# Ledger of designs, part 2: VHH binders against A disintegrin and metalloproteinase with thrombospondin motifs 9 (ADAMTS9)

Target 1, 201 residues: A disintegrin and metalloproteinase with thrombospondin motifs 9 (ADAMTS9), of Homo sapiens (Human) (q9p2n4r1735to1935)
Amino acid sequence: LPQNCKEVKRLKGASEDGEYFLMIRGKLLKIFCAGMHSDHPKEYVTLVHGDSENFSEVYGHRLHNPTECPYNGSRRDDCQCRKDYTAAGFSSFQKIRIDLTSMQIITTDLQFARTSEGHPVPFATAGDCYSAAKCPQGRFSINLYGTGLSLTESARWISQGNYAVSDIKKSPDGTRVVGKCGGYCGKCTPSSGTGLEVRVL

## First folded at step 16 (VHH; from p2 with A33S S52T)

Design q5
Fold by OpenDDE, fold request of step 21:
Structure q5 (fold): chain B 201 residues (1-201), chain A 120 residues (1-120)
Amino acid sequence: as target 1 above (201 residues)
Amino acid sequence: QVQLQESGGGLVQPGGSLRLSCAASGFTFSSYSMYWVRQAPEKGLEWVSTITGSGGSTYYKDSVKGRFTVSRDNAKNTLYLQMNSLKPEDAAQYYCAKEPYWGDHTEFVRGQGTQVTVSS
């Protein structure tokens, strides 16, 4: 059985992009093979819950008063703030790229992402320039449920920027992660030391 | 390197006026919103006023509305704070600051400050 999309081409003579069953770490998983007409096809995982629960956001509002965290940190569009942080953006994901050798998600691959606002934002990434008072507003959401994959315990996030803070919650089974990240300005990204590593369930 | 230098502070009686200045360098001044903060003795840093890059919009702390006016001269790379009807509770070290942007800053930047004292 094929272990990657290149092997699918070799073993089955396939040349069309689509879903294929691959043997990954001893288990059959459904993988989307893209670029099958080329010599370098890429592997993607289709996210069952799609855009609604797989997104990354750099929040675009900034408080007039950067020394406070109003509304107990809750987001409000009618706040004493401006929507003028031009680095802001919102990206949602139908599929995510996976490196089957390292078993890491390639967060910067946006081939099957939709940016509905502002600038594209990598997977599992969030940020803002909302306040210097530990008031993160940027959000990211990961839902791997139904894919046969989960994040490992080694999957961690780092905070970058000034007054950067993050609140990240992972489900016990590693299939769900939600995070709030921000600063003045700040963001959170998966740690480059370990990458966004996944395991087969 | 971003640099900010405040001036214009001093001693005034209640009801008096002062005009603070902030000289900016090391960045495209007109492209950034600027703001004033102050710190009174034994108190935390508090926001006073913000002005957008073009100067088209201004925002104020409620306690200074109607008394303070923030403005800027982009040709001179200078931020101003006109303070009228000063009260004892306005006494503080005043700082100007540049609003940050992810791509162009490494640290939070403000000046050394200028002291405002209000006393009869």
Scores: ipSAE 0.870, ipTM 0.953, lowest interface PAE 0.5, mean pLDDT 95
Fold by ESMFold2, fold request of step 21:
Structure q5 (fold): chain B 201 residues (1-201), chain A 120 residues (1-120)
Amino acid sequence: as target 1 above (201 residues)
Amino acid sequence: QVQLQESGGGLVQPGGSLRLSCAASGFTFSSYSMYWVRQAPEKGLEWVSTITGSGGSTYYKDSVKGRFTVSRDNAKNTLYLQMNSLKPEDAAQYYCAKEPYWGDHTEFVRGQGTQVTVSS
C-alpha cells in the first residue's frame, strides 16, 4: 500500500530509518527510508552487489607525455605519470537515492557513498585528465541486479570537456553499465544531468 | 586571455646550442606544469619535456635526455629550454604548452612557436 517513505510513516506508524516494502508502479520494491524522524524522508535503493560493483572514479594521474596512449590504453601503476589532478576522486556506493515521482536515480546524493580517495564523485560518473590522446582511464560501474530495478533506454551518457572520450557498455537488461571516460580534461555524466531513469522489473 | 610567446630559435650547426624562452601571461604561471613540444614538417606533434609548477621535477623524451634542460623562472613568468648538442633530428617548430585544469576551454594555448634549424 505505501508508495513512498512518507506514507510508511503515516500508514504504518514507523519512525525509524530502515528497509520497507513499498508499492511502486504496481510492484513491491524494497526501499531504504532515511530521515524518518522528519517530514521529508528520502528513498534509497540498497545495492545488492554493493560498493565492489558500484563505484565512480575521476582518475588522478596525468602522463608526463600528454600526446601518447601507452600500454594500448591499459592502466599501469608504473606509468610515466604523476598524481597531481586535483579534481580526482573515488566513491563507492552501498545505496543510491531514487526519486519515485520521476523514477530517476539522484546521482549527486552521496549519503550512502564512501569516498576513499580525493573528492566525492557522483554515481554513474567517470573522468580524468590523463592524456590528449584517445586514452580514457577513469572508470565507473553500475550493478542494479537484484534490486528490482533496471535502467531504461533513455539512460545515456555524454562526454564533457576538452579532448573528451568515453567507452560505455550497457547490458541488454539495463542492470549493468560500465564506463571508461576521460579527456584533457574530460568526464562522462548522464545526459539528463544528475539523474538516470529506471523502471521496476 | 592565456598567452604564450615562444622565442630564441634560429639556425645552428650540429653540436651547437640554443636557448628557447616562453613568456607566459593571463594565468598563475607557478600553479601549472608546462610542456615543450615540437613539430617537424610532415611529422606529428612530438613531446619534448615537462616541468612541474614549482620546478621541482623535470621529465624528458629519451632522445633529448642529457642534452636538453627545461627550467622556469616563476618570478618572470618564463619557461626555458636549453638545447645543447643539437642534432639534425631536433630541427622543428617548438611550442610551449600549459597543462590543463578541469574547465579549461583552450587548446594547449599554442603560440606561433619558434623555429629551430640544424643544418649540416
Scores: ipSAE 0.601, ipTM 0.867, lowest interface PAE 1.7, mean pLDDT 91
Fold by ESMFold2, look of step 16:
Structure q5 (fold): chain B 201 residues (1-201), chain A 120 residues (1-120)
Amino acid sequence: as target 1 above (201 residues)
Amino acid sequence: QVQLQESGGGLVQPGGSLRLSCAASGFTFSSYSMYWVRQAPEKGLEWVSTITGSGGSTYYKDSVKGRFTVSRDNAKNTLYLQMNSLKPEDAAQYYCAKEPYWGDHTEFVRGQGTQVTVSS
């Protein structure tokens, strides 16, 4: 059984992008192979729960009063705030890239992401510039359920920026992670910056 | 580097007026919203007012609306707070602050502030 998309191309004579079963760490995974007409195809995982449960956000609103955390930190459409943070963006993901040698998600590959507002935001990233009162509004969500992968214990986030705060909640099985991140201004990213370690479930 | 210098504080009687100034340097002043905040002894920072970079919009803490006016002169890189009908509750150290951008690691309150005292 092939162990990467290049082997699918070589062993099966395949030249079309699509879903293939690969033998990874002794287990079968369904991998989307992209760029199969080239010498260096890329491996992606199709996210079963799709865009609604896999997204990254840098929140674009800032409080008129930057010294408070109103509404007990809840997001409100009627806040006393302005939508003027130029680094803001929202990206959602249908597939994510995986490096099968290192078993890391390549969070900065946005080939199968949709950016619906502002700047593209890497997978597993959130931030804002909402207030100085440790009131994070940026959200990210990861749902790997049904993909055959889970995050390892080494999957950690770092907070970056001034007044930065992150609140990261991981499910026990490593398939679900939600983050609430921000600062004045601040973001959270995986500790590697561009990758996020997974294991075959 | 961002520098902010507050001035114009002093001692006034209740009902009096003061005009605070904040001289700004080290950034493109007109590109950023600016804030006035204040701190009474042994209290946390309290927001007073916000003005957008162009000066087109202003916002105030409820207790100062109608008494305080924030303004800016972008040609002089200076922020102002006109304080009228001062009350004892307005006595505090007043600071100006700049809205941050991504990568700004400078403290929110940067200057020494200027003391406003309201007595008798």
Scores: ipSAE 0.605, ipTM 0.869, lowest interface PAE 1.7, mean pLDDT 91
Fold by ESMFold2, fold request of step 21:
Structure q5 (fold): chain B 201 residues (1-201), chain A 120 residues (1-120)
Amino acid sequence: as target 1 above (201 residues)
Amino acid sequence: QVQLQESGGGLVQPGGSLRLSCAASGFTFSSYSMYWVRQAPEKGLEWVSTITGSGGSTYYKDSVKGRFTVSRDNAKNTLYLQMNSLKPEDAAQYYCAKEPYWGDHTEFVRGQGTQVTVSS
């Protein structure tokens, strides 16, 4: 069986973008091949739970009083705040790109993402500039259930910025991650070094 | 290099008035919201007031509403706090502060402060 989208072209004579079964690390995985009419097709994983459970956010509101964490840290639409943080954005993902050689998610590939507000936000990223207290409002969500992939134990996040705080929860099977991240200003991203590594289940 | 310098503090009787000034340099003053915060002895920093970069909106801690007025002169790069009907509870070191953006390296950039003392 083919081990990447380029082999799908060579071994099966395929020229159409679409879902193909590949042999990855000795296991069968469904991969969306994009750019199949070119010499450099790209490999994507279609997210079964889709845009509603796979998103990245830099929250755009900033508190009038930056020294507090109101509402016990919960988000309120009627906060005493302004929607004026210029780095804000919200992206949701139908598919994510994977490097099958390293088994890393390429978080900055937004080909199958929709940015509904502000700036594009890479996969697995969240942040804000809401409060100098420990009061993160930015959210990201990852749901790999049904894809045949899970995050490895080496997949971890780093917080960046002043007063940066992250609250990241990983499921034991590595298919779900949710994060709340922020600072004054701050964000969380997958750690440098090994990025966001996955394994085939 | 961002610089903030507060002035205008002093000793005043209860019910009196003071006007604090904050001279700003080293950044585009009109692009940033500014804050007044204060610190009484052995207390943490307490937010007093916020004004947007344009000066179009102002916000106040509840206990100072109606007594304090924040303003700015963007042509002079100066932030002001007019404090009327001063109470002993208002005695503190007052600081102006600049709102950060992504990539700022210092927490809650502020000046050296100016002392306000209210006693009879």
Scores: ipSAE 0.277, ipTM 0.716, lowest interface PAE 4.3, mean pLDDT 89
Fold by ESMFold2, look of step 18:
Structure q5 (fold): chain B 201 residues (1-201), chain A 120 residues (1-120)
Amino acid sequence: as target 1 above (201 residues)
Amino acid sequence: QVQLQESGGGLVQPGGSLRLSCAASGFTFSSYSMYWVRQAPEKGLEWVSTITGSGGSTYYKDSVKGRFTVSRDNAKNTLYLQMNSLKPEDAAQYYCAKEPYWGDHTEFVRGQGTQVTVSS
């Protein structure tokens, strides 16, 4: 079986974008091959739970009173706040790009993402500029269940910015990760040292 | 480099008035919301008021609403707090602060502050 989308094109004569089975690290993995007309097709994983469970957010509201963390950190539509943070955005994902050589998710590839608000936000990223009281409002969610992949144990997030705080929860099997991240202003992203590495289950 | 310099504090009797000023430099003043915050001895930092960059909206802590007025002069890069009907509980070191943007590397409270004392 082919080991990447370029081999699918060469070995099977395929010229159409679509789902193909590849042999990765000795195991079968279902990969969406995009750009099959070109000499440089790209590999994507289709997310079984799609947009509803795979999203990234930089929260756009900022408190009038930046010294507090109201509602015990809960998000409220009726907050004393303004929706004026220019770096804000919300992206959700149907597919994510994977580098099969390094087994890393390429979080900045947004070809199969939908940005429903503001700026595009990379996969596995969250942030805000809500308050100085370490009150993170930005959220991301990863659900790899059913894809044949899980995150490795080495994946780590780094917080950036003033007053930055992150709370990252990983499932034991590496298929689910949720994060709450923010600052004044702050965000969390996968560490450049570890990347967002996956393994084939 | 962002610089904020507070002035106008002093000693006043209950019921008196003071006008605080905050001279700003090193950034495009009109582009940012500004805050007044205060700190009394042995207390944490307390929010007092917020004014948007244009000056079009103002917000106040409930206990000062109706007595304090925040304003700004964007041509002079100056933020003001008019404090009327001062009470002993208003005594504090007062600071102005700039709302941050992504990539801001400085602390929220920057200046030395200006002391307001209220005693009879």
Scores: ipSAE 0.577, ipTM 0.857, lowest interface PAE 1.9, mean pLDDT 91

Design q5
Fold by OpenDDE, look of step 18:
Structure q5 (fold): chain B 201 residues (1-201), chain A 120 residues (1-120)
Amino acid sequence: as target 1 above (201 residues)
Amino acid sequence: QVQLQESGGGLVQPGGSLRLSCAASGFTFSSYSMYWVRQAPEKGLEWVSTITGSGGSTYYKDSVKGRFTVSRDNAKNTLYLQMNSLKPEDAAQYYCAKEPYWGDHTEFVRGQGTQVTVSS
C-alpha cells in the first residue's frame, strides 16, 4: 500500500487529485492528494467538521482604552472600540496539509483555506491588538475528529508580541483544540521547536 | 527609531488650564493613532484620550470628557492635549503614546512624560 501521494502515482498510475487510502504509521488513512500532475504531490487531510470548527482569527477590534478588559473579557460588537487593526482576518479550513514524514501539520499552507475577512490567518493561529490588559479576543479552533488523527502531547503553542496572552484548551484525546490569543499586539502560534505534531489514532 | 517628547506640563490651580504637546519622530505620524496616558503617584497607568491618524475621531476617558481636547498637526508631527477645568485628581505625569501595530514594537512606546500638578 502507498505511504504517500508520490507512491500512489507510482503504484497505481494515478494522476488525478483526490482522496486516497494510504498506509500511515501502520493504519489506513484517507488522504487527499493534491498536485498529482506534478512530481511533487502534497498530502492533505480533509477535515470532517470543516469551517465551523476549523478556523483561525486575528481579531480586528481595538479598545479605545487599551489598559482595560471590559465585560469580563467577553467579546462585544458594541464595545468602546474601533475595528481598524489592519492585520485582522478570518480563515476557515476544509483541508490541512500534513507532512507525513514528520507527522506535522503545515499550518501556513492555505490552499484549501477560505479567508472570509481581512488577511489570511495560518492554521492553529490567533491574535489581536485588543488590549494590553490580558484580554485575548483572537480565536482558533481545531477539530480533527473523524480524520483518524489527533494532536500529540508535544504539540505546543507560543505566545508572541506585546502583552501577549493565550488561553488554549485541548481535549483529552487530542482531537479538539480551542484557543484565545491576543495582546497589544499579540498572537499565538504553534511552536517551531515542537511543531504541530499529530499521531494516528 | 520611534521617539516621542512631551512638553507643556506645569503647576496650575484648580480650574486652570494647560496645553500639552508631544513631538513625534521616527515613524509616519499620520498613519498611526496616538493617545495620551497618565500616571499619578502610586497609581497605575491610566488612559486619557485617543485620536486617530487622520484626526477624524477622538475618544476620551469619561472623567475628562468636556474638559480635555486631543488634537494633532500631522504636518508638524505633533500631538496636543488641551486640558481645561483641571482638578486635583488630574495631577499626574502625562505621556503621549503611539498606537502599536504588529511588528512595530514589543512594548508601549511613550516619551519621558511631562508633569502636571494641580494645587491651590
Scores: ipSAE 0.674, ipTM 0.882, lowest interface PAE 0.7, mean pLDDT 94
Fold by OpenDDE, look of step 16:
Structure q5 (fold): chain B 201 residues (1-201), chain A 120 residues (1-120)
Amino acid sequence: as target 1 above (201 residues)
Amino acid sequence: QVQLQESGGGLVQPGGSLRLSCAASGFTFSSYSMYWVRQAPEKGLEWVSTITGSGGSTYYKDSVKGRFTVSRDNAKNTLYLQMNSLKPEDAAQYYCAKEPYWGDHTEFVRGQGTQVTVSS
């Protein structure tokens, strides 16, 4: 069985983009091969739960009073805030790029991402410029359930920016991760050192 | 480097007026919202007012609404705070600050402040 999309081409004579079964770390996984007409096809993982549970957001509201965290940090549309943070954005993901050599998700690949608001936001990334009072509003969500993959224990996030704060929760099995990130201005993103490493379940 | 310098503070009687100024440099002044904060003795930093980059929108703390007016002259890179009907509770060190944007400074950027004292 092929271990990557190039091998799919070699072994099966395939030239069409689509879902293929690959042998990855001793298990058969369904991988979407893109660019099969080229000499450099790329591997993607189709997310079963799609856009609703796989998204990244840079929140666009900013409090008038940057020293407060109203409503115990809950997001509200009726906040005393401005909605003019131009760096804001919202991206959802149907597929994510995976490097099968390193077994890392390439979070900056947005080929199968949809940006519904503002600027594109990388996978597993969130941020805001909402407040300096530890009041994160940016959100990201990862759901790998059904893909045959899960995040490893080595997967880490870093906080960057002014007064940056992050609250990240991962499920015991590593298939589900949700995060709230922000600052004045701040974000969270996967560590470049550890990356967003996955394992085969 | 971003630099802010407040001036115009002083001693006034209750009901009096002061006009604070803030000279800005080191950044494109008109591209950033600016705000005033104050700190009274033994109190934390308190937000007072914000004005957007173009000056098109202004926001105020409730307790200063109708008494304070924030404005700016982008040609002069200067922020202002007109304070009328001053009350003893307005006494504080007043600071101007640049609203952060992604990729900017790593802390609250404000000047050295100017002292406002309200006393009969």
Scores: ipSAE 0.635, ipTM 0.868, lowest interface PAE 0.8, mean pLDDT 94
Fold by OpenDDE, fold request of step 21:
Structure q5 (fold): chain B 201 residues (1-201), chain A 120 residues (1-120)
Amino acid sequence: as target 1 above (201 residues)
Amino acid sequence: QVQLQESGGGLVQPGGSLRLSCAASGFTFSSYSMYWVRQAPEKGLEWVSTITGSGGSTYYKDSVKGRFTVSRDNAKNTLYLQMNSLKPEDAAQYYCAKEPYWGDHTEFVRGQGTQVTVSS
């Protein structure tokens, strides 16, 4: 059985993009092969829950008073704030790229991402410039359920920026992660030391 | 390097007026919202007012509404705070600050401040 999309081409004579079953770490997984007409096809994982539960956001509102965290940190569009943070954006994901050699998600690949607002935001990333008072408003969501993959225990996030804070929750099985991140300005991203590593369930 | 320098503070009697200035350099002034904060002795930093980059919108702490007016001259890279009907509780070190923007690689920046004292 093929272990990557290039082997699919070699073994099956396939040249069309689509879903294929690959042997990954001893298990058969469904992988979307893109660029099958080329000599360097790429592997993607189709997210069962699609963009409804797989998205990344840089929040666009900024408080007039950056020294407070009103409403106990809850998001409100009618807050004493402005929607003028131009670096803001919202991206949702139908598929995510995976490097099968390193077993890491390539978060910056946006081939199958939809940016509905502002600037594109990488997978598993969130941020804002809402407040300097530990009041994160940016959100990201990961749902790998049904893909046959889960995040490893080593998968972690780092906070970057001024007054950056994050609240990240990962499910015990590693298939679900939700995070709130922000600062003045701040964001959270997967650690470059470990990357966003996944394992086969 | 982003630099801010406040001036115009002083001693006034209750009911008096002062006009603070903040000279800005090291960034495109008109592209950023600016704000004033103050710190009284033994108290934390307190937000006073914010003005958008164009000067089109202004916002104030409730306790200073109707008494303070924030403005800016983008041609002069200068932020202002007109303070009227000053009260003893307005006494503080006043700082101007630049709203940050991702990618600027700037820390939280404000000037050295200017002292406002209100006493009879």
Scores: ipSAE 0.869, ipTM 0.952, lowest interface PAE 0.5, mean pLDDT 95

